# VH-VL binders against b7kms5: the designs that were tried, part 327

Target 1, 80 residues: b7kms5
Amino acid sequence: DTFETVRNTIRIESEVDESLRQLCHEERITKETWLEAAYLYLCEKPEELAQVIQLAQERLSQRKAIADYKRAKTMQERFL
Key: E = the ipSAE of ESMFold2; O = the ipSAE of OpenDDE; V2 = 0.75 times the mean of E and O plus 0.25 times the DockQ between their complexes.

## First folded at step 22 (VH-VL)

Design b_4 (framework fv_miptenalimab; at its last fold request DockQ between E and O 0.89; V2 from the best seeds 0.70)
Fold by ESMFold2, look of step 22:
Structure b_4 (fold): chain C 80 residues (1-80), chain A 124 residues (1-124), chain B 107 residues (1-107)
Amino acid sequence: as target 1 above (80 residues)
Amino acid sequence: QVTLVESGGGVVQPGRSLRLSCAFSGFSLSTRGVAVSWIRQAPGKGLEWVALIYWDDDKRYNPALKSRFTISRDNSKNTLYLQMNSLRAEDTAVYFCAHRVYSFEKWTSWFDYWGQGTTVTVSS
Amino acid sequence: DIQMTQSPSFLSASVGDRVSITCKASQDIKSYLAWYQQKPGKAPKLLIYAASTLQSGVPDRFSGSGSGTDFTLTISSLQPEDFATYYCQQFNHWPLTFGQGTKLEIK
């Protein structure tokens, strides 16, 4: 039984990461096995996968808004 | 091969309850990835989704009906149920059961097999 | 709820005609749309899933196109057995919703 894996880095908001880390610790699982299980489960329920994608799009928009705010603040300070 | 047979329809008075059944053959309701659904059609009207149940007993409802309708199943009989309470004239319809299939590669689903329906008439 | 609006509601056409039926979603549903055919007194029959994939056993005169909010079912050359009511349905959002139907009648 050979599972080939791919190593990647991802950036997760710190409060979300802390919560997820505690969950994985309590359940005696890893973040990667949780991610794999979540994706495989949702693929068997595409109707629910669609809701997760909608939430992901909202979070992406929030992260972009934070980045835009920081850029605008930096430019305002350099106006001087 | 795959068959879906609804039963339990009839004429009932408003405020009464009725339980519909759908017997399946050719697949098991407990098979991972399976989902089954109730869909209804009022006379001369279009199709309206009622409820869906997944292989793991997870359930989803049309929010307009959730307070009065309960979807369930009995895996030992390979049978789907719809419990309908506090029936109203607007619940008069043909009720179909349907098999939902999904595609891992397309990230979507559809209803591939339908029963012939059972008629519910809510009349004074 | 995602509203699915079909146009036209009624279509009168002759055998041999090319016809198109449209379905518009009130919100983006990607390609997560199915088309069904229903004849009087019968259950619906699946024609197309995932917007454009033809179900096994369905004649290739049927085709589907579109993504996002605008979808089209096309019958390239009508046959006598194609006179029926057609429904679209989305699978992207709860509750699952159908279009109101398009009745295709012989002229």
Scores: ipSAE 0.621, ipTM 0.878, lowest interface PAE 1.4, mean pLDDT 92
Fold by OpenDDE, fold request of step 23:
Structure b_4 (fold): chain C 80 residues (1-80), chain A 124 residues (1-124), chain B 107 residues (1-107)
Amino acid sequence: as target 1 above (80 residues)
Amino acid sequence: QVTLVESGGGVVQPGRSLRLSCAFSGFSLSTRGVAVSWIRQAPGKGLEWVALIYWDDDKRYNPALKSRFTISRDNSKNTLYLQMNSLRAEDTAVYFCAHRVYSFEKWTSWFDYWGQGTTVTVSS
Amino acid sequence: DIQMTQSPSFLSASVGDRVSITCKASQDIKSYLAWYQQKPGKAPKLLIYAASTLQSGVPDRFSGSGSGTDFTLTISSLQPEDFATYYCQQFNHWPLTFGQGTKLEIK
């Protein structure tokens, strides 16, 4: 195996990020290694992975809804 | 190769308890990623999932059976168990244990090997 | 729970026939479906997993297709040993659920 890494820029909801940061600090791990481990763990339980995917889809939908709302509001303000 | 052999079936009266065993070889339930499941089949009927246990002792149950059935393991014996309490006539079935495998690439699982089953008959 | 409905429940066919069995899920299960064959007094045998992947050792006359809610098991040329009951099963939602089965009989 190799530990060659690929750079990723991700945005995490602030409260989730803070909680995850605290956890990683206490456990002496990184968010990166936590993400890797979590994914691999879930791959070993694809039945659970399916549930996480559903939750992730819901969160994505929420993000989109918020983004759309903000965009619409901004546009409205520009034309007032 | 993977083999599973169920035992412990028999005739039992309603309200009684019974513990089934599944002795397996060709794999270890202590190996990361491994899981084993119980599936039952009433006479002349289809298949019904009962419970599943992962290598880390995490367990999943059919909600209809969770209150009465308990899945467990003994890694030192490579044996899966199903503790069945408060047995009912509708629990009459052949009980199979099955090896669950998964794919990192396909992100899904399946039961690749099954035992021949052990028969449980609940009757007065 | 996710209901898995097979069609037909009973099927009569002859050796050499092309046979198709359908499985419909009450919800989207993506491609997380397996097909099993069961003969009387025997344990189920895995045929197809991940909707379309043939299990090692299974004859290539068996094939699976579909995704989402509609799935099909096809036997391209029925052999005498293929007369049995077939089940689909989903792995996308707890609890795991099976179709009611399709009994394939000799015409």
Scores: ipSAE 0.689, ipTM 0.903, lowest interface PAE 0.7, mean pLDDT 95
ESMFold2 (binder alone), look of step 22: mean pLDDT 93; pTM 0.958
OpenDDE, look of step 22: ipSAE 0.629; ipTM 0.892
ESMFold2, fold request of step 23: ipSAE 0.552, 0.562, 0.587; ipTM 0.873, 0.873, 0.873
ESMFold2 (binder alone), fold request of step 23: mean pLDDT 92, 93, 93; pTM 0.949, 0.957, 0.957
OpenDDE, fold request of step 23: ipSAE 0.684, 0.673; ipTM 0.902, 0.900

Design b_5 (framework fv_miptenalimab; at its last look DockQ between E and O 0.87; V2 from the best seeds 0.00; counts 0 for: pae E 2.8 > 2)
Fold by ESMFold2, look of step 22:
Structure b_5 (fold): chain C 80 residues (1-80), chain A 124 residues (1-124), chain B 107 residues (1-107)
Amino acid sequence: as target 1 above (80 residues)
Amino acid sequence: QVTLVESGGGVVQPGRSLRLSCAFSGFSLSTRGVSVGWIRQAPGKGLEWVALIYWDDDKRYNPALKSRFTISRDNSKNTLYLQMNSLRAEDTAVYFCAHRVYSFEKWTSWFDYWGQGTTVTVSS
Amino acid sequence: DIQMTQSPSFLSASVGDRVSITCKASQDIKSYLAWYQQKPGKAPKLLIYAASTLQSGVPDRFSGSGSGTDFTLTISSLQPEDFATYYCQQLNHWPLTFGQGTKLEIK
């Protein structure tokens, strides 16, 4: 059956995106169908979903720390 | 409509084995998203989770019991099993089987239907 | 393992009273907590899931609240059939764990 869909964009780290694209190509699926399947599967096993969310929170924190460092370095360079 | 009926309890000597069964009606163990498990209650004590099995045969165990207990199922009989080996006095309990559901909206699960339990007594 | 601690362990109350039972988790479990009622010789019965959602067929005198580590089950006006043992359960981490129970008896 056809589903109503929403178009959007996301940013993924290059190395992760390359690996995911290769997987999807080899399995003859798309990133969006993989994402939908992964989310639905995890919802059916909520304790595993909770673990994925915890890892996602850790990854988000790491990305924020790197972004904050880069902004601080840029401001320091303005006083050179 | 949903019913769960445990069987196979009894009196056994320490060190022996026992297999419990749980017969289901009103749903299929093979239905995607279905999970079922065992919970036990020692006399006068609280509830302790034992094991869980998913529709895809994926399994989870209480780590204190994992070395001695095995959860399994037979989809053709719509039946859940608990194999209990090397039984100890501390395994004396009422064993309940229970159906577990999840929510896409709440992102969590709960045990919504329970059997009435089968009693295991480990003594000489 | 996540430890679930209920308070009080024993509660004596009269028909018509408002009572509250608390459940504390040893770490953040968000709202992934269920409450069960168990009468002697019977299987547990689900009352509340996802911390605050009332199970179908459960009287509205039962309510649940809380998130994170602190949770409360409240019975707004006790009925004779409410005298039982109550258990909380976390469903956020393996292994799944229950509180030790709160026995609610007639005063």
Scores: ipSAE 0.370, ipTM 0.836, lowest interface PAE 2.8, mean pLDDT 91
Fold by OpenDDE, look of step 22:
Structure b_5 (fold): chain C 80 residues (1-80), chain A 124 residues (1-124), chain B 107 residues (1-107)
Amino acid sequence: as target 1 above (80 residues)
Amino acid sequence: QVTLVESGGGVVQPGRSLRLSCAFSGFSLSTRGVSVGWIRQAPGKGLEWVALIYWDDDKRYNPALKSRFTISRDNSKNTLYLQMNSLRAEDTAVYFCAHRVYSFEKWTSWFDYWGQGTTVTVSS
Amino acid sequence: DIQMTQSPSFLSASVGDRVSITCKASQDIKSYLAWYQQKPGKAPKLLIYAASTLQSGVPDRFSGSGSGTDFTLTISSLQPEDFATYYCQQLNHWPLTFGQGTKLEIK
């Protein structure tokens, strides 16, 4: 098998990233192979995939809310 | 060619137990991605999902039935089982076993092959 | 749970007719819908999966459309062997649920 890879820039919440890194270290795997494996596993269990997607959407919504708040705050500071 | 054949149905009294079997061929439940499930149909009614078992022995149940029903498999016999305990009149139905496939391209699964079903009648 | 509601519950038609059966989901299920055909005393038969993909061996007079909450099964020209009960099923959400069925009868 040929394993060609593509470069990705992924930004993960600091607490989640630290926990994931620790897990990968203990299990002697990488975050990359973890993500690959997790995706493949979930594709084979699409109902669980749907649950993960829902959770991901919620987290994205939270990120957006935080980002909006920060932008608003920055704007306020500029006019003070 | 995928085939599924249910057996074990019959007439039982309420509170009793019954075990259904589903002998299948044309596929292996050890094959990654394969799943098999039970679906039942009360007389003159629609279809109700009962349980599902994956290639890795992971299991899913209809919440209304989880406490009384158990799905299991014997890979060496290519047979699926449904253990039904504390049977009730409302459990009267034809019980189908069905083969389920998934698609990486479509991110979903479906039941592509069904057995002809076995009849379970719960009555006093 | 996701409720699947089919319409109509009963449908009378003639050979050669174009018929449509509707399935409505109580929430967005994207395209994760399958259609089955069942004849009396027989097991359900898969017709359509992923809302619009025709199962191998199924005549092309059958077609599925829709996404989100509204789905349609269409038979372009009804044949004698098509008189049966049809079920939709949502997938990807536990517990798996079916519509109540649509019985297609000869007029």
Scores: ipSAE 0.645, ipTM 0.892, lowest interface PAE 0.7, mean pLDDT 95
ESMFold2 (binder alone), look of step 22: mean pLDDT 92; pTM 0.941

Design b_6 (framework fv_miptenalimab; at its last look DockQ between E and O 0.81; V2 from the best seeds 0.00; counts 0 for: pae E 2.2 > 2)
Fold by OpenDDE, look of step 22:
Structure b_6 (fold): chain C 80 residues (1-80), chain A 124 residues (1-124), chain B 107 residues (1-107)
Amino acid sequence: as target 1 above (80 residues)
Amino acid sequence: QVTLVESGGGVVQPGRSLRLSCAFSGFSLSTRGVSVGWIRQAPGKGLEWVALIYWDDDKRYNPALKSRFTISRDNSKNTLYLQMNSLRAEDTAVYFCAHRVYSFEKWTSWFDYWGQGTTVTVSS
Amino acid sequence: DIQMTQSPSFLSASVGDRVSITCKASQDIKSYLAWYQQKPGKAPKLLIYAASTLQSGVPDRFSGSGSGTDFTLTISSLQPEDFATYYCQQFNHWPLTFGQGTKLEIK
């Protein structure tokens, strides 16, 4: 591998990000290398990867629900 | 060339214990990404997954069997084991060991090679 | 647990026939499905993995299709050696589960 990297903007839920940041600091790694390692590890255990994907889908649904609620609330405030 | 050979089957009474062995060649369970599992088949019935062990000694079990069955390995002998305790009549089956592989590109796994199985009969 | 239901449970056909076996999952399993062939007194043999990928050494008259909950194994032209029992298996959820099997018999 050439270790060529690609820049990404990742937005993580604040409590999760704080916990992950603390972990990475204590373990002297980065969130980037943790993500890489975690993905590669899960690819080697696709049965587990499938469970993580399901969890990720649930979290995405929650994000969408929250976003929809906020939009609706904002609209109400604008017209009241 | 991957080969798997099960042994240790026999006739046992209910409540007894039995340990099955699976000798394999053509691969090493210490190789990253390699896994081996047990699958059983009751007489005239379908296939039932029993357990899986990964290269890193991580293990997964059928929840219905977890309390009584233990999967383990000896890398120096290239042998997989299944310790079966508190055997019941419904445990009567041919027990297969199978080689499990995965794909990075397809994000899934499958059992590509199977042994011929060893027969376990639990009866009074 | 994910239930895998095969259809039909029994199938009679003749040499040269095109046959299809269906496997239905109780939940979405994406493409994480394998097909096996088993002959009496023998170990299962892998035919298809990842729903549609043919295992090396398996004749190309075998093919797999489908995703989500509905899958199909097809034999384009049945050969004498193809009469056996076929199983589907999902790899998307613990515990791993199999279909009940489809026995393909000579008509």
Scores: ipSAE 0.701, ipTM 0.907, lowest interface PAE 0.6, mean pLDDT 95
Fold by ESMFold2, look of step 22:
Formats: sequence, C-alpha cells, structure tokens
Structure b_6 (fold): chain C 80 residues (1-80), chain A 124 residues (1-124), chain B 107 residues (1-107)
Amino acid sequence: as target 1 above (80 residues)
Amino acid sequence: QVTLVESGGGVVQPGRSLRLSCAFSGFSLSTRGVSVGWIRQAPGKGLEWVALIYWDDDKRYNPALKSRFTISRDNSKNTLYLQMNSLRAEDTAVYFCAHRVYSFEKWTSWFDYWGQGTTVTVSS
Amino acid sequence: DIQMTQSPSFLSASVGDRVSITCKASQDIKSYLAWYQQKPGKAPKLLIYAASTLQSGVPDRFSGSGSGTDFTLTISSLQPEDFATYYCQQFNHWPLTFGQGTKLEIK
C-alpha cells in the first residue's frame, strides 16, 4: 500500500543544490530518497551524525550572519 | 541468546605480538547496523576504549593505539579480531569484546553485551 | 578528546543510604552518556543509557539525570549488591571515553 509522507519545503544554497541535483540525476534517485537514506545511515553511526550536526550548526550560523547583515543594510538605506 | 567469548590472551615479552579473538553467537557480524569493539582494563585501573568495527568494515581506533593495533573480522567465522603488535608493559590488561547498540529515538549508542574478557600480560 | 571526570573517585556508604555520583564532560555531549556498574573480575554491566533511560532488568532505585556537560547517577537506597565501581562513558565524539570510575564501598 501507499506509504505515508509529509510535504515540506526547504531552501538549499544554490551551489549545494546544483551539486546534489546532479548527483541524484546521475545516480537515478530523488533528493527525497537521498535525504531519507542519509539520515537513516547516519543514525546507525551516531558519532558521525554528531559531526554532521556540528557542520549544520556552522552553516546555520553563517546563514543567520548573512541575513542579519542584509537586514541591517536595508534599514540603513531606508534612513539615507 | 547473544554470546561473546574472547580468547588468545597470555603472557608475552615486550616487543612481541598477539592476536585476540572474539566469537559471537546470536547475531551476525555482517548484519547491517551491527558494530562491535574492544575495551581494555589494566590491573587496578579504569576502562579504556580500544577500537570499533562496523558491518561495512569501517573502523575506529583509540588514537593512542592505532599505530600498533588493528581491528578486523571474519564474517564466515562470525569472529572479531584484535592484532596487537610491539606490545609494551602498559598493554597489560583484561581485553573485553562488546556489542554496540544504537537507538533512532535517542540518537546515541552504548555497549550492552560484553564478553568475560581475556587477559594479556606483557612481562619482561 | 572529551574528558569525562567523575566525582567522587571513592565513596563509602551504608546499606539504605542515598548516594549520587557525578560525571562532567569537557564539552557538550547532549544526552549521549551511559552508566556502567562493574564488580571485581567481571565485565561492566550497563545500567543507564542516553543519560536517563534505565536498562531492562536494572532496579528502579537507579536513576540518571543531566544533559550537556553535567550528569548524575543516583541510587536511592543502597543494597548490598550495589557496592561496585561505576563508570560513565560518552558516545558523542571519537574517541569514545570513560570516566575514571567511582568505587563505592560499604562502611
């Protein structure tokens, strides 16, 4: 029978998305199945999952810093 | 029933080599998600992790021991090995093999099944 | 490497006492910690995993708490069979590391 899924939207950095999209195309898989497989595999090696989380935290901080900079610049331009 | 039995311990002189074995029953070393490892305990001291091997033959080592110790397995015999080279007095210990369990719900792991250990004595 | 520091190293207590053993990690290990009990000449026995989850068959007088860097194993009413050495171990970073142990003896 049909498995249950959840629909979500995510935003991925364009260069990362291009590389991932090309990989999935060449391997004849989807981003969804890649994401599911990657998560399940890492759960079987929890110390490696912890390393991925560390990288994710670093990327999140970088995204927040860029967003804060752009917002501050936009606010300054409104008062110039 | 899961059973782990170590063997191959003994008395050796410094600089020599030994190979320890651990025979498993009740699960297969080739099963996806299975990992097993070695932990040692020097006389009167605490526990020290030595090495771990996964179902896909991926390996992890205590960096202090990596240059002298090699973990391996033979799936046809369902047996884990520890090759110990250039043995030193500080390698004197009881060596335990152990099964590692993980949880998707908790995102962590632990050692739940242990052998009784085999004793290695490195003596001049 | 993550250093795991147990306190106290040695503890003397009486049957019926409530005791606590602490384990401090040198950096955040979330809740990725296990507690083991070991008696002389025997392999360690798992008591608690994921900081606070009691292993099947372990008496409920044992409990674990904490997250991040500070963890506690508590025995609410000591029994004669509880006199042993206790170890914590982290599972968040390679290499896997144990605390130095806490030896619990009868007064």
Scores: ipSAE 0.444, ipTM 0.838, lowest interface PAE 2.2, mean pLDDT 91
ESMFold2 (binder alone), look of step 22: mean pLDDT 92; pTM 0.942

Design b_7 (framework fv_miptenalimab; at its last look DockQ between E and O 0.66; V2 from the best seeds 0.00; counts 0 for: pae E 3.0 > 2)
Fold by ESMFold2, look of step 22:
Structure b_7 (fold): chain C 80 residues (1-80), chain A 124 residues (1-124), chain B 107 residues (1-107)
Amino acid sequence: as target 1 above (80 residues)
Amino acid sequence: QVTLVESGGGVVQPGRSLRLSCAFSGFSLSTRGMSVSWIRQAPGKGLEWVALIYWDDDKRYNPALKSRFTISRDNSKNTLYLQMNSLRAEDTAVYFCAHRVYSFEKWTSWFDYWGQGTTVTVSS
Amino acid sequence: DIQMTQSPSFLSASVGDRVSITCKASQDIKSYLAWYQQKPGKAPKLLIYAASTLQSGVPDRFSGSGSGTDFTLTISSLQPEDFATYYCQQLNHWPLTFGQGTKLEIK
């Protein structure tokens, strides 16, 4: 019997992705199994899951701020 | 049938030590995802969380008690322990053990089974 | 630490009344709150988890609502066996904390 899987696309900051790839290579695992294991582990310790979500919200806020800055710069460069 | 039975309470003088036990039946302390806790209640007061231990032996403590109290378990006896050192009058309480469950879909936990408690009285 | 404040501390009511008990968290705890009932000399009993989910075997006259910082336990048509002390608890941050309790007394 095999596990059902789905194919997904995600965007990860390049420095984080590089570090994660190195870890997965050294441990002989895949990014997919790492993501699954991390989520399952955190669900079993919900207070730690809450901490990770707080950090994720902080990172999301940072990404929004950077994206807004880049859009403002692009609009500036398209000045009539 | 799931049961939790505390023992080891009694009357003790300040500065002494006491070890509480909680015997579990109907489930195993070694089950992945399980966590168990000690919670206390002083006479006429509310509930106060003391400590928690996970299935992988990871531990969490109430910061006010961490220096004097140690949570542990013996999986072969299916028993949870609380070692209480340097006891003070303020430690007088009923001590409950409790089983904690989580939800994969709710992303939170709660204490679903409680023992009946064991009474510790610290009196000079 | 997240402070959980229950209101009122004491509530007098009659059999058949509808009552509500509130619990306020000092910070956002999403829906990660449980309600317990405790009778004198007994262990607490779980009523509601995840703010609004009724525990198996609990009568449907109990209900929970709220999210974020403001939560309510409601009991419709009080029964004699409902006179007890009620506690809320957050399970979102360490250390785990309970409200001070609400004693529900018969008039």
Scores: ipSAE 0.334, ipTM 0.823, lowest interface PAE 3.0, mean pLDDT 90
Fold by OpenDDE, look of step 22:
Structure b_7 (fold): chain C 80 residues (1-80), chain A 124 residues (1-124), chain B 107 residues (1-107)
Amino acid sequence: as target 1 above (80 residues)
Amino acid sequence: QVTLVESGGGVVQPGRSLRLSCAFSGFSLSTRGMSVSWIRQAPGKGLEWVALIYWDDDKRYNPALKSRFTISRDNSKNTLYLQMNSLRAEDTAVYFCAHRVYSFEKWTSWFDYWGQGTTVTVSS
Amino acid sequence: DIQMTQSPSFLSASVGDRVSITCKASQDIKSYLAWYQQKPGKAPKLLIYAASTLQSGVPDRFSGSGSGTDFTLTISSLQPEDFATYYCQQLNHWPLTFGQGTKLEIK
């Protein structure tokens, strides 16, 4: 491996991010290396990967629902 | 070429214990990403997943069987084991060991290679 | 647990027929489904994985379709060697579960 890295902007739910930051601090790792490790681990255990993917899709759906609600509310406020 | 051969089946009385073996070749369970499962089939019935062991000795169990069954391995012998305790009549089945493979492209897994099974009969 | 329900449990057909077997999951399993064929006294044989990918060496008269909760195994033209029991399996959640099986018999 060349250890070349790519810059990414990741937006994480605030409570999850705080918990993850605390974990990374205590374990002397970074969120980047955590994500890398987690992905690699799951790639080697596809049965677990499937479950994580489903959980991720559920969380995405929740984000979408919240976003849609906020948009609708904003629109209502604009026209009232 | 991947091969799996189950052994250790037989007739036992309820409450007794039995250990099944699965000798495999063509792959190593010490290889990263590898896993093998036990799957059983009662006479005239369907398939029931029993347990799975990963290359790193991580294990997964059917919750209904976890308290009585233990999956293990011996890498030096390329052998998978299933320790069955407190056997019941409903444990009567052909027990298969199956090799799991996966695709990075499809992000899924399947059982591609199976042994011919070993028969366990639990009766008084 | 995810329940896998196959339909029908028994199917009678003739050589040359087009047949379809369905598998319904109690919840969304995406495309994490495999199909197996089993003949009496033999171990199951993999036919399809990832819901629709044909396993190498399996005749192309076999095909799989579906996603989410509803899946179908289709044999376009039955051959004599195709009369067997077929099982679907989900690999999305622990514990891994199989359908109850579909026995395909000669009419």
Scores: ipSAE 0.516, ipTM 0.872, lowest interface PAE 0.9, mean pLDDT 94
ESMFold2 (binder alone), look of step 22: mean pLDDT 92; pTM 0.945

Design b_8 (framework fv_miptenalimab; at its last look DockQ between E and O 0.81; V2 from the best seeds 0.53)
Fold by OpenDDE, look of step 22:
Structure b_8 (fold): chain C 80 residues (1-80), chain A 124 residues (1-124), chain B 107 residues (1-107)
Amino acid sequence: as target 1 above (80 residues)
Amino acid sequence: QVTLVESGGGVVQPGRSLRLSCAFSGFSLSTRGMSVSWIRQAPGKGLEWVALIYWDDDKRYNPALKSRFTISRDNSKNTLYLQMNSLRAEDTAVYFCAHRVYSFEKWTSWFDYWGQGTTVTVSS
Amino acid sequence: DIQMTQSPSFLSASVGDRVSITCKASQDIKSYLAWYQQKPGKAPKLLIYAASTLQSGVPDRFSGSGSGTDFTLTISSLQPEDFATYYCQQFNHWPLTFGQGTKLEIK
């Protein structure tokens, strides 16, 4: 492999991002290389990958619920 | 050609310990991504997963058995082990070792090869 | 733990019959399901993995379907060698769990 990289914009929940940032700093790695490593690790342990996917889906659902609530409030405020 | 052969079964009294072995060929547990499990079957009953060991020596256990059972390996001998302590009557079963494969395309695993099993009988 | 419930526990059928065995998971396991066949005194044999993929060497009269919580193993035309006990297993959550088994007997 040539180690060609692709730019990505990743939005992480603030508390998780801060914790991850601290971890990466202490371990002298980057969030990028951590993400790469984590994915590769999980690919080789599909049973664990399944756990992470489940958690990720739950977090996504929470994000959507919050977003919907905020959207509803905004609309309400606009029409009152 | 993947083969697995269990051994070490026998009759033991409650509270005793026993170590099972699984000699395998056709693959190496040092190969990245590889995994092998112990699975047991009580007489006339269904299958119960016991433990799994990955190529990197990471282990997973059935929570009900974790405190008494230990899975381990010897790569130089291509052998899987199951150390069973504080044996109980309910541990009586045929113990199988099973080879696990996975697919990157399907993101799941399955047990494609099984040994013929070794019988453990716990009785006073 | 994820409970895997097979139905029926016992099934009587004749050679040539079309039979279906169901497996229900207590929660969503996506397609992370395998089916095994076991004959008396023998180790289980893999039939289907990833819910619907036929293992190499297994006759195509066997098929698997389903996703989420409901799965089905189908034998299109029973052969004499198909009378055995069948198990489903999930790979979605620790601990790995099996169904209680379905014993397929000759009528």
Scores: ipSAE 0.332, ipTM 0.836, lowest interface PAE 1.1, mean pLDDT 93
Fold by ESMFold2, look of step 22:
Structure b_8 (fold): chain C 80 residues (1-80), chain A 124 residues (1-124), chain B 107 residues (1-107)
Amino acid sequence: as target 1 above (80 residues)
Amino acid sequence: QVTLVESGGGVVQPGRSLRLSCAFSGFSLSTRGMSVSWIRQAPGKGLEWVALIYWDDDKRYNPALKSRFTISRDNSKNTLYLQMNSLRAEDTAVYFCAHRVYSFEKWTSWFDYWGQGTTVTVSS
Amino acid sequence: DIQMTQSPSFLSASVGDRVSITCKASQDIKSYLAWYQQKPGKAPKLLIYAASTLQSGVPDRFSGSGSGTDFTLTISSLQPEDFATYYCQQFNHWPLTFGQGTKLEIK
């Protein structure tokens, strides 16, 4: 047994997903092989992995801030 | 057995250039996952990271030195280089090369083996 | 840049003493820290990596602890060969940075 896989779903911002799909199509790879390669490559450069984690944390914070804004806007519009 | 041997140090005048070498044995500079670094120590001072090069030729520099220093390698000689241009008195130091290893399970790295260093003195 | 601050900068101690050296990072570096020993005129030698893992061949009187911003190197019973300068180093952010050093000297 060379490769054992697991099925998962993830949510990606639509513009990022579109760009990634175009890249994978042009390079004749799949999103899952890209994800695997990117992670393994970064694990061999932990100093760079740390930078990617920082960016991931910033993006997570942005997603939470957008969700909070939408919740607050919905609350304010209930006063109509 | 991993060994690192630096050479090319000496006394040079300000404004001149100097190229340091680090010869490796016990590993290949092109081995996937491997990287090497230059670190320096001014007389009576602590350690300062200079630059690092990865197996795929990707490079990182101390921002204070990036405009004047270039890290490179020659895989056929298994040798790391540091080109130092526009040298200043503040560049006077012992220059070490160091082997960097990483852990897939710990998501970090460290310098496990160091060379003995080569001394650069910048003076009139 | 991540500032790595060691305390104390200088320590005088006797053979057989238990000593501790601390290293404080200006930002969270998780456990991505190494400790080195350097004797005069020689290259640094790795003691501890990943904050607490002892390097092969290093005596078990050396230990490391901590995570986040506060880290400690402990020598449980000081030996004559342990008088040296000790450095911590972080690997979480570019540029890579070292502490300023702790010089451990015979009392």
Scores: ipSAE 0.551, ipTM 0.863, lowest interface PAE 1.7, mean pLDDT 91
ESMFold2 (binder alone), look of step 22: mean pLDDT 90; pTM 0.932

